# VHH binders against Protein SAR DEFICIENT 4 (SARD4): the designs that were tried, part 13

Target 1, 283 residues: Protein SAR DEFICIENT 4 (SARD4), of Arabidopsis thaliana (Mouse-ear cress) (q9fly0)
Amino acid sequence: QNYTVSSPSSLLLMPSWSSSSSLPYMGVKLVTYFPHNSSQNLPGIHGSYTLFSSTTGQTLATMDGTVLTLYRTSSVSGLGSKILARDDSQVLIMVGSGALAPHLIKSHLAAKPSLRRVIIWNRTPQRAQELAETLSKDPQHKEISFDSHDSLDQIIPLGDIISCATNSTVPLVKGEFLKPGTHLDLVGSFSHEMKECDDNAIQRGSVFVDNDTAMIEAGELAGAFERGVIKREDICGNLVELIKGDKEGRKSSTDITVFKSVGSGTVDLLTAQLVHETYLSRC
Short names: E, the ipSAE of ESMFold2; O, the ipSAE of OpenDDE; V2, 0.75 times the mean of E and O plus 0.25 times the DockQ between their complexes.

## First folded at step 4 (VHH)

Design k9 (from e3 with N58Y F100S; framework vhh_lunsekimig_d3; at its last look DockQ between E and O 0.50; V2 from the best seeds 0.00; counts 0 for: pae E 8.4 > 2)
Fold by ESMFold2-Fast, scan of step 4:
Structure k9 (fold): chain B 283 residues (1-283), chain A 121 residues (1-121)
Amino acid sequence: as target 1 above (283 residues)
Amino acid sequence: EVQLVESGGGVVQPGGSLRLSCAASGFTFSDYELYWYRQAAGIERELIASIYSGGSTYYVDSVKGRFTISRDNSENTMYLQMNSLRAEDTGLYYCAADYSEGSDWEPYDYWGQGTLVTVSS
């Protein structure tokens, strides 16, 4: 549920629950979006998540909605890479160096242990340089090389996995530069105006989504359908279908796979449960 | 509330020069990363140059060495000095601003209305 508070400011309510006895939780994510907050040197997005017992209705936990979203989003991208990317992937291109970037990098590295090089690009090159330097000093990454580069078009052809987490309203990744076998992970867009790749990338790729809402909300897909670049029936599957084996993922080592995620309340609920149960085990 | 207003566009011969200006209001200009985008007919909008709050700059390969981005925090204005202009530089030029501490989750770019640059003989 999206409520306009005062255009363009909004309040989002994202409830989730299950009738399954294996998930004895329900929750709600509350998100405020105030795009003009930056004029006051404040973040535009604030959020909280409240986890309840589905048996008693008791409040079990409250947590920062942004932190939950970082963990949830990076985990979904990592799962996408585990299923769709090549097992011999060596080079990860990270497009964006904001709060999601270090979490996405860790998740992709965990999903594909063959990865050995990370190249970071950002519209502001200093942010990419700083992130690469920080990650290169982390003992967990002793066998991984981290670099930044100021030309995105020059590094895209090197990428076995390309992960995008930007607020871009104009395409950054050009399909013509994608090499055969690449997995393209599109995280940043969740509205019609946002897009991180051009129509050529969508047309060249076998496109998968985290859930069917991505076909409605993400600018890369909604716009492509409107322009006739691809049809809705050309979407190869969603994450649940891939996990269950109802849809085939990558069919060959030369296929380009594209994974577009916009998030879901169910994954938020599962992530909140994991955080809560981990907290309870921490002594 | 926030406004970005471009000026300085016009018609120029190949090899000529133009200086674009982007006047900003409604935010603490010095805290923002600033961008120039170009949109040519039939082509999606593309990033041409950026300048971060600390003054470091980026240029797309096609304009590197010919264009210079700069900022004047006292006047709340960003500039794009365009030299050795080519026919392919023709297009609408947009300025944009983004808060340096903003989240990558925030779908936020303040945009100007665009200024037309035509390079023709």
Scores: ipSAE 0.236, ipTM 0.634, lowest interface PAE 4.8, mean pLDDT 85
Fold by ESMFold2, look of step 5:
Structure k9 (fold): chain B 283 residues (1-283), chain A 121 residues (1-121)
Amino acid sequence: as target 1 above (283 residues)
Amino acid sequence: EVQLVESGGGVVQPGGSLRLSCAASGFTFSDYELYWYRQAAGIERELIASIYSGGSTYYVDSVKGRFTISRDNSENTMYLQMNSLRAEDTGLYYCAADYSEGSDWEPYDYWGQGTLVTVSS
């Protein structure tokens, strides 16, 4: 539920719960949107999550919703690449160098231990250079080469896994440059106007989603349906179906796979449960 | 409210020059990453140049050495100097702005309405 607080500022309430006895939790994610924060060097979006017992209603924890979202989003993408990317993947292309980028990089590296090279691109190249330098200093990734590059079109053909986390409303990844066997991870597009790849990428790829809401919310998919590039029935499956084995993932080493995520309340709840159980064990 | 307005488009001979302007109202450029995009008929918009709040610039290969992006924060105006124009430079040119320290989860950039550049012999 979205509430206008003081135009153009708003408050979003996103409740989540499970009917499963193995997940005896419910919660609410609270998000504020203050687009004029730019004048104060603050982000426009802030968040909090409150976790409750679904058995008693007791408040169990309150946690930073922004941190929860960073871990949730990167974990979903990491799981997507674990299932869908080739096991012999060597090169990760990171498109975007914002707050999600280091988390996404770490999740993909964990999902595919064969990765040895990360190349970072950003619309503002200095941010990509800074991130590459920061990651290069991390001794936990000493086997990994981190670089930046200022031409996205030139590095796309090198990528075995390409992860995009931008706020772009203009396509960045062109399908004509994707080599066979690439896994394309699309994170940034979670509204109709946002898109990170062109129609060619969608048409060439076997497209998977984190949940079926992506077919409505993601600009790359909604737009592709409207233009007749693909049909909704051409979506190969969602994350739950892949985990259960109800849908087959990558069928050959030459398939291009596309994983589009927009997020879900269930994943937020599971992440909050993990944080709570870890915190409780320490206290 | 927030508004970006491009100007300076027109018809130019191949090899000629144009200077585009992008004026902002409703916010101050100082903390924004600024961009020029171009859209030819039947093609999606493509990024062609960017300028960071600290003054660093980026250009795609097709315009490097021919185009120069600049900003005047005191006038809330960004510019694109386009030299050695080619037929393939024909299109609508849009300016865009994004907060340089903002969240990458924010729903959109600010966009202008576009100014037409035609390179015709």
Scores: ipSAE 0.013, ipTM 0.434, lowest interface PAE 8.4, mean pLDDT 81
Fold by OpenDDE, look of step 5:
Structure k9 (fold): chain B 283 residues (1-283), chain A 121 residues (1-121)
Amino acid sequence: as target 1 above (283 residues)
Amino acid sequence: EVQLVESGGGVVQPGGSLRLSCAASGFTFSDYELYWYRQAAGIERELIASIYSGGSTYYVDSVKGRFTISRDNSENTMYLQMNSLRAEDTGLYYCAADYSEGSDWEPYDYWGQGTLVTVSS
């Protein structure tokens, strides 16, 4: 649930719980959204996460919710890419150079070992360049070429995988520039006002979601339904269905696949479990 | 109170020129990166030009060589000089501002209400 503190600032509460023996935890992610903090050179988003035992109710751990979100979000995108992107994908286009971008890049590179080139775009070209330079110095990615470009439209046709991590309210990725076989990963939008790609991209692609909430919350989809661009029943599947094999992913090498993620409390809880139990195993 | 106010829009013939202005108030103008967007009828809003705090500029290909973005920090005003205007340049033009050292994951801090540019014979 989202609570307006003072427009446009808000508090987001994301609780989740399980009584399963395999996931005997409760958790809550707290997120404060203060978009005008940027004017003071402060982060606009702050996250904290608390993990509890679902058996005893005891507090087990507190975590940096922001960091947790970066890792779980990028991992989900990577998994989407692993399933839906072509195995011969060579070029990754990163749209946005914020905090999530480095994690997404790393996740996609791990998911698709065929990737050899990363091109980063940002509305501030200098920031894209800086990120590219930073990543080019990473010894873990010596085999990868990192570049930046000032024109998104020009590089979209080069992308085998296009990953977007912005809160843009203006569509950035235009469907007309997508080449056949492209996988489009949409991560940034989480409201009706946010939209990282245009209707053409949605129409041309086979659209998948991390969970059904995306159809309600994501501007690319909710708006598309309202405008009659696609129907809810045209959504090809969610991540769980893909993992289970209940839904077919990519059908052809020429398909455009679109994967929209909005996240969930369940994924946060699973991530927190992993962090907590990993920590215990090392103690 | 923060405000961005666009002006200078109007009707012009193909090949003509217009100069748009974006007057800013309520924030430290010099610390912000500034952007011009436009939205044509039936088309989604698109970025056309940007000018950063250091003075560097960006242009979308369709306006390169024709449009010039500039800023006057002493007047808290951004400009868009539009030359050789074409019918396809018709649309509502918006200015936006974003803190130069802020997070790129966040949306723009401030938007104007837009000014209409109509290129028609």
Scores: ipSAE 0.022, ipTM 0.528, lowest interface PAE 3.7, mean pLDDT 91
ESMFold2 (binder alone), look of step 5: mean pLDDT 78; pTM 0.772

Design m1 (framework vhh_surovatamig_d1)
Fold by ESMFold2-Fast, scan of step 4:
Formats: sequence, structure tokens, C-alpha cells
Structure m1 (fold): chain B 283 residues (1-283), chain A 125 residues (1-125)
Amino acid sequence: as target 1 above (283 residues)
Amino acid sequence: EVQLVESGGGLVQPGGSLRLSCAASGFTFSSYAMSWVRQAPGKGLEWVATISGSGGSTDYVDSVKGRFTISRDNAKKSLYLQMNSLRAEDTAVYYCARDSYLYPDFWSTGYGDYRGQGTLVTVSS
């Protein structure tokens, strides 16, 4: 649920619950966006997650919603790469250098230990350069080279895994430049107007989603369905189906795989439960 | 205290020109890439143009290429958008935005971690 508080400021509510006794929790993620907060030296985005007992309704925990979202989102992308990307992947292209980018890079590196090179692109090149330098100083990355590049179209053909985390409303990744075998991870779009790749990338790829709401919310998919680029039945599976083995992931080393995630309240709830139970076990 | 203050908007006839300005304070201006984003009435936010911290590189949305020019003066801590050959569809509130390193891009309704109050540009006879 999205509410305009005072244009352009907004409040987003993302509730989740389960009828399963093995997940006796319910929660709500609250996100505010107040872009004019800079005049008061405050961040424009604030988030909180409140976890409740589904048995009693008692408030059990309140967590920083932004941090929860960063960990949840990057973990989902990493799992997508583990299932869909080639085991011999060597080059990761990171499209975007915002707060998600370092978390996504670490998750993809963990998912595919064959990765040896990370090339970062950002609409503002200085951000990519700074992120590459910061990550190259991390002792955990001693065997990984980090670079930035100003031309996205020139580096896309190099990518074995391409991860996108931008708020772009204009396609950045052009399908014509994707090489056979590439895994394309699309994180940034969560509304109809947002789109990180063109229709050609969707047409060339075997498309998977984190959950079925991605087919409704993501501009890359909703628009492609409307234009007849692909049909809804052409979607190869969702994350749960892939994990359970109900749907086949990559079928060949030359397949282009596309993973579109929009997030879900259920994954947020599972992440909040893990954080809460880990805290309790340490007491 | 980070502040971005836009000015220069107003009513202009189709084919006319306007120059928008943004005065920045409260941070090291030259260390950040800066952008212009706009929101037309009843529409979502649209990124318009970006300039690197040094001013050495610029990028534009296709619809304004050749018509708009982004520039900056680091000594004056100011960002500019020169708008030529204005069209009715350029009517929007224009925002100055600082590039973000701290927030997920997907949560933003505009580019950057900080935006100004905006300046209204109306292209109409």
C-alpha cells in the first residue's frame, strides 16, 4: 500500500502474515520518503519493521526497515545467481552503485566462487569509481579485481552475471549486447514505470521471478506482456518453485537467464523472524 | 545541514528558454555528482540530466538531448540547467538532487539522497 502524504512525500505499508504454526509471526514494513528532508540535514528515506506475535498480537520487535531490506534483497539476488548463473562465471557487472550495490556484489561473489572480476557502472561515474576503490581495499576481496567503466554498452558483453539496482525508468541493459550464457539480475524496478532492461533482453532470456507479484509490479514484465513481447505462461518459474525443484533453472550453458525480483512481505517476515530468533538465542 | 535551493522557474512560451539554478550548502559540493529530475503534473518523477563532481562528464535523458545543458560552478557551489527549445511536455516541477551512496535506489521516487524544494516550469502560451 502506497500513500501520498504531501506530494512528492509518501508512506508505504507492506504487511505480511502466515497461517502456518511454524511461522507464528506477522509484520509490517513502513517506509517514508520525504525528499525535502535535506533542508533539515535528515535522510529522505526512513524505514521500520515491526514484528508481532500472530497468536497474541503483541509487538515483539522493531527493526530498521532499510537495513532489513538491504540484507533481504541481496540474499534473494545471490540465491538467484546460485541457482541460475553458470558455475564458471568469472565477470560480474554491477549496474548501479547505491546502498544495495556493495551487498549485491558480496552476495553474487559468495554464490559463485568462480567470480574474479567486478566492473561497476553508474550513471554518475564518480560513484562507481569510489565504490570500486572501497571494495578493492577489503581483505575478503584479495583475489577479486574491481574496476569502473563509463560505457555500459561496452561492458555488458563481458558480463557472466549482470546485476542491476537502479531506479531507472529508461532501459539500461540492451538485450542485443548480452552474450550467450549470461545471468541478468534485475533488482531496481518495483513499479510499472521503472525498467532496467529492454524488451529484447526479456525476449532472449529465460525469465524467472522471486514471486508472482513481479509480473504485476515490474515495468520490464508488465510492459512486455502488454506489448506481446512474451506471455505470462512463458515465465519459467518463481524462486519457491526453483528451490523445491518444481521448475528447472538453467537448461544449458548458452541460455540467458533473467531473474526479476520485487521483494515480498513474506521474505521480509522470514528475515525479521531470523533476526529476532537469533537475538533471543544470544540472550 | 545539507541544503539544495532551486530557482529560475517560471512561465515561458513554447520554443523559449529558461536557465535553472541550484544553490548547494552543507556538504563538499565538488565531491558529489549532481542531477536534475522533474515531475510533471499527475506523472511520476523523471531523471533529466547528471553531471560528475568535476564537471568532466554529463548524461541526459533522450527527450532533452540537444536542447538542455547541465553545468556546475564548484567555486560558487551551484548547479545549472540551461533549457532551450522548450515544449509543452517539459512542463514540470524541476528538482536539484545530490547523488546518493546511502539508500537503495529502488526506494527513491527521484534520484539522489537529497532533493531541493523544486522550481515550477510552465511552458504555455
Scores: ipSAE 0.000, ipTM 0.202, lowest interface PAE 12.6, mean pLDDT 82

Design m2 (framework vhh_7z1x_3)
Fold by ESMFold2-Fast, scan of step 4:
Structure m2 (fold): chain B 283 residues (1-283), chain A 125 residues (1-125)
Amino acid sequence: as target 1 above (283 residues)
Amino acid sequence: QVQLVETGGGLVQPGGSLRLSCTASGFTFSSYAMNWVRQAPGKGLEWLSGISGSGGSTSYADSVKGRFTISRDNAKNTLYLQMNSLQPDDTAVYFCARGEYSYDLEWSGTYFDYWGQGTQVTVSS
């Protein structure tokens, strides 16, 4: 449900639920849209997510929508790396140093304990430097070296896992520089005009998606299908198929794997459940 | 470039039925989720129903669940809303809105980027 608070500002309510007994939850995403907030240096969109018991209707958790998105997106990327990246992966390249970047780094490090080096790139080099310094001070990262670099093309060949979370509309990761065995994690694109890697990377890689809507929405895939670079039938599987074992992930140590995620309401609900249950387990 | 044109609105008696259509142009229709939203007199916007680009998934607001059916014909670039058992409180301007399925850090995928002009539905004896 949407309602106008004061034209042009609005409040949107987006419920989600599942008929599965393994997901005894339902949720509602609450989004405010205030386009004039830019004049106050505030984001135009704010959100929250409320998780309810689908059996009792009790409110179980309320989460900031941005925080939920950060945890949801990074957890999905980490799961992708756990399934698709090589177990002997040592170097993680983080492309982008926005709010999602520290969460992605932590998720990939958790997914592949063999990782020993993180190299961060950002179009604004200072932001990459700041993130590398911040993460290097974390006691959880004693065995990990953090660096920033201003030349993306020079570091891509070093990457065993390359994670991209940018708003780029032009390819950043060039397929020609990917080494055999690399896992490429593409998080930032969610529209046809956005594209974090070139067609060569898509063509060289075994491509997996978080859900089938990525084939419709993501510029790396939608554009590649339109140009005949890869066919829809060439997509190797989605996350559900990988988890259930219906589709095989990495088939050899030299395969380049590509994981494209766009998110979904169902993944938001699953993430809210995971966050809630993790909180309970810490108590 | 992007155009959404609603048709099928009008005056209908309580308990009656009405079918709304929305003709889309200027984009690859099958690549976008489509939605129906209404605004009743003196009320705010109310999201009613959504349908995925393929038509494989649909969702409904509780106020219309069981009475309204959303569908699409991608070959004709047309979105439909079949409205049954219409009530006086269904009186509103009905809008066709283009959405998307993905959510980024800014939640850009949760807002509708293009809306039609709306079509008036009046339920009155």
Scores: ipSAE 0.000, ipTM 0.121, lowest interface PAE 15.3, mean pLDDT 80

Design m3 (framework vhh_lunsekimig_d3; at its last look DockQ between E and O 0.52; V2 from the best seeds 0.00; counts 0 for: pae E 12.0 > 2)
Fold by OpenDDE, look of step 5:
Structure m3 (fold): chain B 283 residues (1-283), chain A 123 residues (1-123)
Amino acid sequence: as target 1 above (283 residues)
Amino acid sequence: EVQLVESGGGVVQPGGSLRLSCAASGFTFSDYELYWYRQAAGIERELIASIYSGGSTNYVDSVKGRFTISRDNSENTMYLQMNSLRAEDTGLYYCAADYFEGSPDWETPYDYWGQGTLVTVSS
């Protein structure tokens, strides 16, 4: 549920719970969205997560919801790439250089060991360059080449995996520049107004979602339905179906696959479980 | 009240020139990164030019060498000089302002948008 506090600022509550013995937890993610904080050079999003026992109702842990979201979001994208991207993928294009970008890059590199080159693009080229330089100094990525580029259109054809983490309201990735076999990972959009790729990209690709909410919330999809670009039934599957093998992922090395993720409370809960239980195991 | 107001649009023949203006008010203009977008009929809106708080610029390939983005902080105005105009340049042109692109909050939207000005390139 989203509550307007003072336009355009809002409070978002995302509860999730399970009574399963394998997941005996409840959790609530609290997110404050204050877009005008940018004028003060402050983050506009603040997240807090509280984990409870579904057995006793006791508070078990409080976590940084923002950090939790960065990890779970990037992990989901990585899993999408693991399943849908080609195993011979070599080039990762990172669209956006915000807080999520380093996590996404790390996740994709882990998911596809064949990757050797990362090219970062951002509206502000300096930001992309700074991120590329930072990552190039990381000893964990010695075998990876990091670059930045000022033209997204020029580098899109090079991408085997293209990961987008922006809140752009205008399409950044143009379908006409996608080469066959590309995996397009869309993470940034979470409203009807936001759109990281154009309709051509959606039309050319086999579209998958992390969960069905993406079809409602993501501008690339909701808008595409409204515009008659694709139909809801043209969505090829969700992440759970892919994991279970109920839906086929990539069918050919020439397929373009599109993975749109918007996240869920369930994934937050699972992530919180992992964090909590890992912590306990080390105490 | 924050406002971005585009002006300078009109009808021009191929090969002609136009100069767009974006007048800003209600915020510290000099601290913002500024952008020109355009939207042709039946085509999705696209970023075409950027000018950052430090004055550096960036262009999409389709307008490189033809368009020049600039800003006058003393006048709180951004400009787009468009030369050698082509039919494909026809569309609504929007200005946008963002305080800090690349902040830790990647989900922060553009702070401000203009309402757009129409550019028509036709013989």
Scores: ipSAE 0.019, ipTM 0.553, lowest interface PAE 3.9, mean pLDDT 91
Fold by ESMFold2, look of step 5:
Structure m3 (fold): chain B 283 residues (1-283), chain A 123 residues (1-123)
Amino acid sequence: as target 1 above (283 residues)
Amino acid sequence: EVQLVESGGGVVQPGGSLRLSCAASGFTFSDYELYWYRQAAGIERELIASIYSGGSTNYVDSVKGRFTISRDNSENTMYLQMNSLRAEDTGLYYCAADYFEGSPDWETPYDYWGQGTLVTVSS
């Protein structure tokens, strides 16, 4: 639910709960949007998550929603690449150099220990260069080469895993440049107008989603269905089906796999539960 | 209210020149990365030029050496000087602005866009 606070500012409420008796929690993610904050060098989006007991209604925890979202989002992408990317993957392309990028890079590196090179691209090349320099100094990744590059089209053919985390409404990754065996991780689009890849990438790939709302919310998929590029029946599975083994993931070393995530309230709730239970274990 | 308004489009002969303008209001212009996109009939929008707040620029290969992007922070206006125009340059030209380029906060709205200005390079 989105509420206007004072135009153009708004408040968004995203409640979640589980029907399972073994998961006695409910919660709400609260998000504020204040676009004028850019004039004060302050983020325009702020978030909080509140966790409650679903049996008593007691407030159990309040957490930073932005940090929780960054961690949850990158973990879902990491799990996607663990299941769908080739085990001999060596090169990661990171498209976008914002706040989510270092978390995504770390999650993919953890998911595929064979990775040795990360190349970062950003619409503003200086920001990609700065991120690469920062990551190069991290002793946890001293065996990893971090670089930036100004031309996305030139580096896409190098990638074994390509992760996209941008706010783009215009496609950046062109399917014609994807090599066989690539895993494409699409994080940035969560509305019909947003897209990070073209129709060719969708058509060439075996497409998986984090949850079925991606087929409605993601601009790359909703648009591709409307244009007749693929059908909803062509989606190869969701993350739960992959984890349970109900759907097969990568079938050959030459397949292109595409994982589109949009997030879910259920994943937010489980992540908040994990954070809360970890805090309690330290007390 | 954020506004990006393109102007300067029109009809020009091959080899000719045009200068596009993008007037901005409703945000702190000097802190934003700015872009020109082009949409030809039958293809998706493509990024053709960018300019960072510090003045550095990037161009796609097809326009490099022919197009020059610039900004005037005192007038809140970005420009695209288009020289040696070709029939292939025909299309709708959009300006765009992004403060947090490459940072997907999925609660953040998408890029700010203008309405577009039409450039026709006639035979």
Scores: ipSAE 0.000, ipTM 0.261, lowest interface PAE 12.0, mean pLDDT 80
Fold by ESMFold2-Fast, scan of step 4:
Structure m3 (fold): chain B 283 residues (1-283), chain A 123 residues (1-123)
Amino acid sequence: as target 1 above (283 residues)
Amino acid sequence: EVQLVESGGGVVQPGGSLRLSCAASGFTFSDYELYWYRQAAGIERELIASIYSGGSTNYVDSVKGRFTISRDNSENTMYLQMNSLRAEDTGLYYCAADYFEGSPDWETPYDYWGQGTLVTVSS
């Protein structure tokens, strides 16, 4: 839900709960949006997550909503790669160098141990260079090379997995440059005006979503449906269907797979539970 | 209120030059990454040039060596110097500003955009 505090400022509420005794938690993600904060050099968006016992109603934990969303989002992308990307994938292209990028890189590397090279692109190359340097110092990445490049079109054909996490309202990844077998992970768009790839990438790919809301919210899909590029029935499946085996993932080594995620309150709840239980196990 | 206002567009012959300006208000200009985008007829908008808050620049391959992006933090203005103009450079040129990169769902949802300025390269 979205509540206007004072136009254009707003408060967003995202509650989640379960009736299952195996998930004895409920939670709420709260996000405030204050675009005027940019005049004071403050973030326009602040978030928190509160976890409650569904048995007693007691408050169990409060946590930073941004940190929770970074872990939740990157984990979903990693799971998408585990299911849809080729097991022999060697090159990961990271499109974007924001807060989500290092988490996405780590999740894809964990999902596909065959990965050996990460190439980072950002609209301002300095940010990509800085991220590549930072990640190359991590002892966990001894066998991984990290590079940055200033031409996206030149590196897209190298990518076995291409992960996009930008706020772009214009396509960055052009379908014509995708090689056969590529997995395209689209994380950044969450509104109709945002899109990280062109219609050609959507048309060439076998498209999967994290949940059906992506077909309504994501500009890559909503716009493609409106223009007749693909139909809603052409969507190959969602994450739950893939995990349960109700829908087939990649059918061949030459298929291009596309995974569009927008997030969900249920995954936020599961992530908050795992964080809470991990903390308790260390006490 | 964040505002970006482009100026300097016009009609020019192939091989000519134009300088675009983007005047900004309503935010701490020196902290923002700034961009020029182009939208040609029948083509979706594309990134042409970028300038980091620290001054580093980048360009799409088709304009490298011909276009120069710059910023004047004291005047809250960004420029695009366009030389050796070609027919394919024709389009609407938009300036954009962004403080947050690649963090969906809770960061600024859009680049801040200007209204666009038309550049026509024709004889």
Scores: ipSAE 0.217, ipTM 0.639, lowest interface PAE 4.9, mean pLDDT 84
ESMFold2 (binder alone), look of step 5: mean pLDDT 78; pTM 0.765

Design m4 (from e5, 13 letters changed; framework vhh_6fv0_2)
Fold by ESMFold2-Fast, scan of step 4:
Structure m4 (fold): chain B 283 residues (1-283), chain A 123 residues (1-123)
Amino acid sequence: as target 1 above (283 residues)
Amino acid sequence: QVQLQESGGGLVQPGGSLRLSCAASGFTFSSYAMYWVRQAPEKGLEWVSTISGSGGSTYYKDSVKGRFTVSRDNAKNTLYLQMNSLKPEDAAQYYCARDTYIDFWESGYSDYRGQGTQVTVSS
């Protein structure tokens, strides 16, 4: 649920629970989004996650919701690349250099070991340059080249995997520049106003989602359905269907695949459980 | 309140030079990286250059490298852009902007920019 507090500021609620005896937890993530906080040198996103016993209702743990979201979101994108991107992918384009970007880069690199080059674009190009320099110094990335570029349209045709993590309300990735075989990972949009790619990218691609809520919340999809760009039945599958083998992923080396994620309370709950149980095991 | 005021624009012939200035107030100037961005008619905002808070690191858009030099005087709270060998494609409204904190989805320029200063390149 997303509530406008004072436009454009909002409060997001993401509760989750399970009837499974193997997951005896329930939880809620609370996130505030205040995009104008930069004027007071404060982060725009603040979050908390509270874990409860599903048996007694007792509060078991509270943790930083932003950190939880960074790890959860990047892991989902990595899994999407593992299933949908080509095994011979060499070039990753990272669109955005906020806090999520280094986690996304690491997840995609782990998902596709064939990757050898990362090109970073950000609206503020200094941030892309600084991120590239920082990652170049990491010993785990010694075989990977990191560059930044100030023209997104010039680098999009180079990308085997293009990962977008921005709060853009204007399309950044233009479908006409996507080469055959590309995997497009769309992470940033979580509301109808947000859109990281144009309608052409959605039309050219085989579109998958992390969960069906993405068809309701994400501007790239909700808007495309409203305008008749694609139909809901054209969505090729969700992450659970792909993992179970109920839906086929990439059908050929020339297919363009699109993965739109908005997150799920279930993955947040599983992540919070792992953090809590790890803490207990170290005591 | 953060305020930025640009000056130094004007009309110049191709091959000419201009020096832009940006007077900053309302924050600890030396603690922030500063940016020059420009917007030409029928184009979006384009990043031009960045300078670190100390002045020790500078970055430039490829098309202006070797022609433009960004600098700052932290004692005067002033940012500069020296523009040499100006080309018609450099004609734009030029803005200075203050850096922001890195956020979850994106890092970008602050909402703080001045009214800008117009650069026209015409023969």
Scores: ipSAE 0.040, ipTM 0.404, lowest interface PAE 4.8, mean pLDDT 85

